# VHH binders against Citrate synthase (ctsA): the designs that were tried, part 53

Target 1, 373 residues: Citrate synthase (ctsA), of Heyndrickxia coagulans (Weizmannia coagulans) (p27660)
Amino acid sequence: MVNTNQFIPGLEGVIASETKISFLDTVNSEIVIKGYDLLALSKTKGYLDIVHLLLEGTIPNEAEKQHLEETLKQEYDVPDEIIQVLSLLPKTAHPMDALRTGVSVLASFDTELLNREHSTNLKRAYQLLGKIPNIVANSYHILHSEEPVQPLQDLSYSANFLYMITGKKPTELEEKIFDRSLVLYSEHELPNSTFTARVIASTLSDLYGALTGAVASLKGHLHGGANEAVMEMLQDAQTVEGFKHLLHDKLSKKEKIMGFGHRVYMKKMDPRAAMMKEALKELSAVNGDDLLLQMCEAGEQIMREEKGLFPNLDYYAAPVYWKLGIPIPLYTPIFFSSRTVGLCAHVMEQHENNRIFRPRVLYTGARNLRVED
Key: E = the ipSAE of ESMFold2; O = the ipSAE of OpenDDE; V2 = 0.75 times the mean of E and O plus 0.25 times the DockQ between their complexes.

## First folded at step 22 (VHH; framework vhh_7b2m_4)

Design t4 (from s1 with N32Y Y99T; at its last look DockQ between E and O 0.62; V2 from the best seeds 0.00; counts 0 for: pae E 5.4 > 2, unsure alone 60.5 < 65)
Fold by OpenDDE, look of step 22:
Structure t4 (fold): chain B 373 residues (1-373), chain A 122 residues (1-122)
Amino acid sequence: as target 1 above (373 residues)
Amino acid sequence: EVQLVESGGGLVQAGGSLRLSCAASGFTFSTYAVSWYRQAPGKQRVVVASITSGGYTYYSNSVKGRFTISRDNAKNTVYLQMNSLKPEDTAVYYCATRTTTWSPGEYSFDSWGQGTQVTVSS
């Protein structure tokens, strides 16, 4: 029993929310979402199935899935003003900042912004799920002085998303792997960004505000920045031996190695990471280039032996996204895009059963100071 | 210099089997993936099967269940066992290796073999 009068740094282990959405069962190695194991779902179900499950409460049949996809397709377009705002950003801006701004601006176009009814929030969630991929992809293009890429209606949700990023229609394998990555990033109980979203939502603030806050949270290198950092590290190393050397050097300096460790997964590899490793194997095999795989495997071994640490999802997602032709600065924005459905589900639940978050502090500052006249 | 030399091609009847070999030299074979490609007359060269340094394999849909790719690192050789051959499998088969990719989405190979002709008669 957690003593409510005790300071718990980082709220580690503290139960902060009651939810029916998700649960990390570390004992059974399950990521439970709406009663299903996400890992099990990821084997046969796609991202839209997860969207329907999280927002509608059920796995969709084919008709429902089709309807959902059509609904989302209608929401792909963003207001021209979004593009204009993004175009005003310095070219040095990070896509996460662009995303934060884009999501924030969307609120101003909602004519029912103060309406928090379930049906309205649900509609809003679908709008966001439709538009955020566009903002993510085209923020990069705009920041690089490229023309925005228009969504293709004849592609699947995930294929279109990848297309908007790369400018090329993906292969079936690429689409499958990318979609799987979206599934794996979709929901994960109460990480910092989700907690932040719920905290903001608890004031009965709007869904856009909550997501904007979540973007800001996820941008932090301790939360969403690992995938980018991993790929940069791999790129710097260039070779397997280079990567080994790089890791040993960092370890000797007691530097944190990004892509390893997780507060929830301490004793074994993140099962999501294992799945992305398999994806990396597939992509490596298809074109006969397995350098990144070799590097990652070497790193995995070193970290296990030297520190007893295991890869997290970001460690293997990074090289997968690289092979898919995705630029490094979009790794975290894609993570957010995927997480949008979970965030919306949490915010909606918070709005429906709301109690404002208002914690207290252990005050360690000065007392009884007086203003001198 | 990286060299790949294919062998084992020939004429076979439909339903028959062939085993192709790719002998590699000029690089640390055990640390690199190798792929088999084929090119039919008037068609583009396409991937048939690949095997990573770690032994993970890929197969195109057209050959899945019929072809098996394997490697012998001691002999610096990759094999393609082709069973249940069909006339549609008629092509020049090429061995290829790729070592690095440092541009997102870029696909290139470091070296190709000369190819070996496989002809499947009906």
Scores: ipSAE 0.238, ipTM 0.684, lowest interface PAE 1.5, mean pLDDT 92
Fold by ESMFold2, look of step 22:
Structure t4 (fold): chain B 373 residues (1-373), chain A 122 residues (1-122)
Amino acid sequence: as target 1 above (373 residues)
Amino acid sequence: EVQLVESGGGLVQAGGSLRLSCAASGFTFSTYAVSWYRQAPGKQRVVVASITSGGYTYYSNSVKGRFTISRDNAKNTVYLQMNSLKPEDTAVYYCATRTTTWSPGEYSFDSWGQGTQVTVSS
């Protein structure tokens, strides 16, 4: 008889890994990144600061940040074969499917796949950080029969990423807001995609394979796409009154409403959401249209009053991305692009102190059946 | 017909003040954000201040602390109070709004006023 107290469906609450990278501190209401509060980092640091912290272990000084930026710029271009493969995809493919394929193909260009030393994996991480924004932005263009947008060397990392998506150089405000969103999405302990990456890495498979699996995991309806779902609701509702009716209807049907609730910030607005709400106010003023802001504020009030729920990051990030000109299908790929640095850090950590994951089952099927002639 | 009409410009000495007005008609003013832009000679038009329909304000760094934007929905008017004026504030000032269905990433405004000249002498 199998000991049933060992079966934990979905691994809920199981401590599956040791890590120095991050954790969700529910006692102190913090998302901890390499010892720092993510929110504190996001107030004064940019995405490249987070990249250096996660991959090199420290907040960079100016020389280190300049070197990092130069290293990433060398990696912005993708092999022509990536463009060719993406061009063969049916135009109905989702950008997450294109991203998965593109990341998988990159492995074929790495002549040192069997070498999992820290320095070699670090080089791969920088290659992925440089190339994934190109794959994300240009897969969208290819799937929509548009010409690829080439990276610009005179733009910052985040400005260049947004430029490749929209075809327009961002203003300083747009760059600041987009960069902050990448900081806020950069790392989040052990979500399913990060766990998937570590499982793959634990077999001593390569970093590209681990990230390919992470893309596949993130595409799952129960994992990624909350920011996409929020914007789809806003777009469907079209007006403040429409959004109020949409939310009341979903509440009456007891449907899940994306954009509300967070494990760490259960009883208040996610501070990251508050930062994106301020960004939405700034963009709405400059854009000359604050309808989305009005809708989101109405929804916030309804959910607080009806359910005691508060916005999470996705609720306000979604309309911010809309105001930045980002097409909805790229919201999840951008999330993955931001998370790339955390995924790389986790795979490297796994490779450097590895134990293969070997779970068991609780067998509940038939037994002692006989094979007959 | 959407119309925006700026007024209140003129010549003022450095350190002085002006109040610009933007009178709006032909749309439901109270539901739209309005922005003030300026264009100095030989320069591109840039935003200086904006106010949403709900009253939230934005200021560029060059005017923050010196300029105040406000709106009076009963009079369909947006104001720009400009204090501590400097010669570099010399420009044509425009008000602008969007009155069409919003689309992702649009920063082009649907409607612009004709502009009002502000000249700040040293």
Scores: ipSAE 0.071, ipTM 0.587, lowest interface PAE 5.4, mean pLDDT 89
ESMFold2 (binder alone), look of step 22: mean pLDDT 78; pTM 0.779

Design t5 (from s1 with T97K; at its last look DockQ between E and O 0.80; V2 from the best seeds 0.00; counts 0 for: pae O 9.6 > 2, unsure alone 61.2 < 65)
Fold by OpenDDE, look of step 22:
Structure t5 (fold): chain B 373 residues (1-373), chain A 122 residues (1-122)
Amino acid sequence: as target 1 above (373 residues)
Amino acid sequence: EVQLVESGGGLVQAGGSLRLSCAASGFTFSTNAVSWYRQAPGKQRVVVASITSGGYTYYSNSVKGRFTISRDNAKNTVYLQMNSLKPEDTAVYYCAKRYTTWSPGEYSFDSWGQGTQVTVSS
């Protein structure tokens, strides 16, 4: 029995929230979302199916899915003011910072900002799901002095998102793989960004504030930065032998290797990573370039042998996104975009059954100090 | 110099089978992916199948379930087993190697072989 008066650093293992949304079953290696295994869902279902499941509570039929897609398509556009604000950012700004700002600014355009009713939040969630991909993609273009890309209504949700990033229509395979990545990033119980969102929401603050906080959380290299770091390592190494050398060098220096290990998945590979590895194989086969795959496999082997660590989702997502033509700085923003639906679900649940988070501290500072007259 | 030499093409009836071979030289075969392409008259050259150095395979939708790509590293040869051939499979078939690039979503292509003609009659 955990003594309620005991300090638990990082809240490791502490149950902080009651939820019907998500559960990581480490014993059975399942990511449970609304009663389903996300991994099982990812084999046959797409991102919009997950959106409907998390927000509406059910897997959609074809008509419902179509309606959802049409609803989202109507929300693709962002206010011109968003583009203007983004245009004011220094060109050296990271897209995550741009995203944080963009999401924050959206709150000012909500005429029902103080309304936290379920139906209103649900509508708001769909608006955010429609707009955030635009902000993600066009933040990059704007920061690189490119013209913003307009959404295409004739593409699927995922295809349009990828199109807005790359400027070209994706192939069927590219779309499928990208959509799968969105599914895999969509929800993961109570990571730091989700907890942050719930903490902010617990003050009955609005959904935009909660998401803004979540963006800030996810930006941290201990949370969302791993995918970028992985691709940077791969670029630095350039060859299989180079990557081996790079890893051994880092290990000799006791440096952390990004893309490996997980607080939840300690004993085996993140099953989501395995799925992205398969995606990498598919893409490598299509274009005849399997260098990244070879590098990643070599790295995987080294880390297993030397440290007993396994790849996480970010390790294989990074080279996949590279092959899809996605710029490295957008890897984390795309992660957030995908997670938007989960974040919204958690915030909505918090608003509906709210208790303000107010923890105490183990005080280790000075006492009885007096101000000198 | 990279050389790719295709063989095994010919005339076959619909429903028949052919096996194409691509003999490779001038590079380290075992560490490189190889692809089969085809070009029909008046059409663009398109990828049919690919196989990586690790043996991972890709197939275009039009040939999936009918064609099988394989490789023999000892012989520096890639094969394309074509079953259940259709008239629409009629084309010149080419073998190709690719180069790695560090530009996202872009790839460089190696030299092409002379190609081998496959004709499927109805």
Scores: ipSAE 0.011, ipTM 0.326, lowest interface PAE 9.6, mean pLDDT 90
Fold by ESMFold2, look of step 22:
Structure t5 (fold): chain B 373 residues (1-373), chain A 122 residues (1-122)
Amino acid sequence: as target 1 above (373 residues)
Amino acid sequence: EVQLVESGGGLVQAGGSLRLSCAASGFTFSTNAVSWYRQAPGKQRVVVASITSGGYTYYSNSVKGRFTISRDNAKNTVYLQMNSLKPEDTAVYYCAKRYTTWSPGEYSFDSWGQGTQVTVSS
């Protein structure tokens, strides 16, 4: 079944893993999460429902969800040493570098690091889910010489995360919208960062190391940061006419324009983007300022007419995050925080039915050179 | 010069109705959201309703189901239809236009009008 002497650059199209976690169904235009349609889940379920589904195998009932929330609350705080380590970083560090460092340091506090049994990895997953939002939010504050924002026991998971970022308790609408964004980002089959996590896990390395590698992968220019790039374009353009000119200029130069296109939703608007567009409408009405919405609608029209391309999730999530008060450098770290549950599920699955990844090369160098005596 | 001029206030019995108008000038009305705020005696201004340029609306919980915001782009006017009025709706009502400050989550305003007084008697 293995095809020797076949070189497939970038592993494009190679089926590298078996999984029961998720599947990008291009035939039925569906993102499948543990057997469910992600869109169906995102309409009625919150992020903690997704956490339970991915880690425990079922959508929780009310008692299970309450227990999960209490479990996560016990894990919100980080050891003081994490704050100290992050404080040593140069203030010019990117928040993704801080996130990578913080996740890596957490391993040092795990006294059972060599134990990869399901129950032990599950406990680690809950610890990571509790602590990563704190690391994400407070690394930003530390890098900006601001005091860390402590989590509050009276806020939900998603409200607490947004609170730690902004320093303000979110409204119910803001919490609902932010929580939905976490659902929509939570799992996406086998992107480079998830594959990296599985590669590391395949050596029987620990969950923290796998996630550390996933952060590093996601920071790569060709992988993460599309939502940051979208908001940077909007900010640079300043006006509807400015954004139209920006897009036409990029099109004339054949530059890649972030926020458009998706492997599953190639010929229609990403339904996840449609949900975030509705969120942007709601926030714009509450705030009484719909400039970003108008800019995004103009860009949507231009890209459809000029290239036949449609918005993906990042296109509309970016201005939503802006309206929620989230600084641009945190967009990718928040994406990673959402993806933490999917990454943990993948690493656990890899550990529980493992084969190490050992690829070969197509050798194109010199042969038969002789060493002179 | 951005100007927003409110009218249509007055004294009304509880359970009654009023229709407020906000005439706008000095900016491109059809591409801007407009909001209604109110300020009760001794209280801060709070938003009660908003309408985006595309017609999407927001209502505070205290007025939802009783108030309706609408706009007429041909007349550069925003309306607030207030039905089933209660004494707690007594306030000066203002319309306002917000502009983007390009700071995350930050709000600002171009100007306020003089307001229009609404007084609801029991």
Scores: ipSAE 0.332, ipTM 0.755, lowest interface PAE 3.3, mean pLDDT 90
ESMFold2 (binder alone), look of step 22: mean pLDDT 77; pTM 0.769

Design t6 (from s5 with Y99V; at its last look DockQ between E and O 0.34; V2 from the best seeds 0.00; counts 0 for: pae E 5.0 > 2)
Fold by OpenDDE, look of step 22:
Structure t6 (fold): chain B 373 residues (1-373), chain A 121 residues (1-121)
Amino acid sequence: as target 1 above (373 residues)
Amino acid sequence: EVQLVESGGGLVQAGGSLRLSCAASGFTFSTNAVSWYRQAPGKQRVVVASITSGGYTYYSNSVKGRFTISRDNAKNTVYLQMNSLKPEDTAVYYCATRVTTWSPGYEFDSWGQGTQVTVSS
């Protein structure tokens, strides 16, 4: 039981929100999404199924899913002004910053920005789900002086997203794996970005503002940066032995190894990571190039033996995204894109049952100081 | 220019052995994975074996225990030792590599001309 008068650093273990959206059951190793285990869903359901579940409250039938997909397809295009704004960014800008800016700019095009009714927010959520992949993909292209890629209407939601990133139509396997990754990143209870979104939303600020704040949160290396960091380590190491050496060196220096450990998953591997590991195996088997797999497995073993730590989702998602042809700077933006549906669900719920977040502080500063005449 | 040149193919009786070689040039060999593919008449090209820059190997299920892939970085050559050959192993065998190993993607984009392997019953 948390003493309300006690300072809890980082709010660790503090219940900050009441929700019907999601729950991490660490005892049973379940990620509960609207009453379902996300891991179980991920075996047979796609990202759009999760979208419907989180926003509409039910797993869609085929007709509903088709309608949803058509709805989203209509929202793929972004205002030209978004492209213009992105084009003004320095080429050295990180895609997460571009995404933050892009999401922020979208607010100005909403003619019902002040309307927080459920139906309006729902519509807005679908608009965002349609547009954010475009912003993510084309932010990278623009920052690299490439022409923006236009969405393809004949592809699935996930296939189009991957296409927009890579410029090529994905194979069935690639689409499947990418979609699965979106499912796995879609919702995770109340991480910092979701909490941030709720905090912003609690002022009755608009959904765009909440998501903008969430992007800023997720950008932090302690939150969304692990995918990128993992792939950079792998790239630096280049070989299995190199990676072993790299890890031992970092450990000797007491440096944090990204991709390992989780505040919630402490005793075993993140089950989502296991799924991505399988995806990595599948991609590796296509051409026999298993270097990244071997590296990751070696790292996994070292971290288990030396630190008792297990891989999180980001550890195996990183090399998967690499093999899918996704550039490293887009790993976190893709993570955000996937999480958009969860964030929208949380913001909507906050708006519907709102109490402004207003915590107090343990004051440790000076007292009774006087101004001299 | 990336070049891969296969050799060592030929006609062999079932149960026999062949050793294929792939001579590589035009790229940093030691940092790249190399794979052997084969294509039988009327069939798709499929991976047979692969060896990473670190020396880790992969084999398709059909050749496990019979084929061995190895590499000599000093000679920029990859070998495929094929033992206990079967008529089903008859195909054109190709060597493949990815010259940009540490770029996004996983497909090999450089191929040799292929060498014919024929296993008679």
Scores: ipSAE 0.279, ipTM 0.693, lowest interface PAE 1.5, mean pLDDT 93
Fold by ESMFold2, look of step 22:
Structure t6 (fold): chain B 373 residues (1-373), chain A 121 residues (1-121)
Amino acid sequence: as target 1 above (373 residues)
Amino acid sequence: EVQLVESGGGLVQAGGSLRLSCAASGFTFSTNAVSWYRQAPGKQRVVVASITSGGYTYYSNSVKGRFTISRDNAKNTVYLQMNSLKPEDTAVYYCATRVTTWSPGYEFDSWGQGTQVTVSS
């Protein structure tokens, strides 16, 4: 138990939960997912392999993976009411706001909402995994006065997701790269959004409510949006020399520069970033435009030489998403969609061995004021 | 105006060699990747080889080890050295680039008119 007379701002260093799901091993420079190194998994496994690992406990064999894919395909569609509700949002709403609303509304269609047994939560997790990509992609289209793009049942999970975003069937290369990005974003111990989900779950509230809170947390400026910020800097800079100038200006002003640094990979490039850099090279070669690659390489050099900082996953994922045709406002929603499986695993774990989170305060306000007659 | 002009095509016996050139103008060549595509009659265009401005190369499986792509930024030219040619390499060869970085997506927006390569058995 935490000593109730210790004030630990932000819960820094507090071990708040036991988990079998993941942890950030800063000593061995590893992101551990259910006992495996995430980097090792990402080299040979796809997103559905990670889904099975996190939700069912094992890397699937081929029959299990096929069954999982068929299960998810049955969940690609959303109730028409979701589309209608999203259509009522002001066009100025951000896709993260639309995502929050859509996830919240899904709860209203669950006739078993009070049942938190493992098998029922598992079904919900698969429903969320199927439906969130639709909500993510089509919230963007609705907010931009475009027709919704319906899922295609003959596409893989990741290909269908990218298809709904762009309106175009992806090539094999694009599908492979996008799927890998989902693997790399799938789970990351106890960031603020995952902690928020566990806090909500600890009251025995439902999985949808926990994810709704996680979306809200992830939209916060101090948590999510680093990949969007990276791409915004690249757009603002326009050229290699512009980006060098932009970075030097930020460094001289001691501003935080998104896309650099990671708790686990402090002394080297995040290996996940290296995988996305290779993807950017492949897309740039096939696409015929490598300006973003050149800009990013220049920025990598500047930050290494001047601050000893290295790219994290978001630095190279951002231009990869740009090359895949993904609009910037969807970068954070896609991150959330990938993280859905980790969030579901955490909520299920919390429900199955629960203790409510009930912190106290250090009171620093006035005392003994009198109420006058 | 963006201009890509292919040259160097022709008729070659199987096993022979050709060198294609793609001369570029009207854009900043040194910051753009250039790709070679080919289109056999009745088929879709397919990528053959690509080279980024930094010199990274890509080759389709059908041409690896036989074709070499290179660039000369001083001459604004990309070359495709084609060795050990096969009848299956018969096609119109196009070079392509993309100059519209700040629109999301991947569609090439600039194509040459093509040069015919015919490999006889």
Scores: ipSAE 0.025, ipTM 0.510, lowest interface PAE 5.0, mean pLDDT 89
ESMFold2 (binder alone), look of step 22: mean pLDDT 82; pTM 0.810

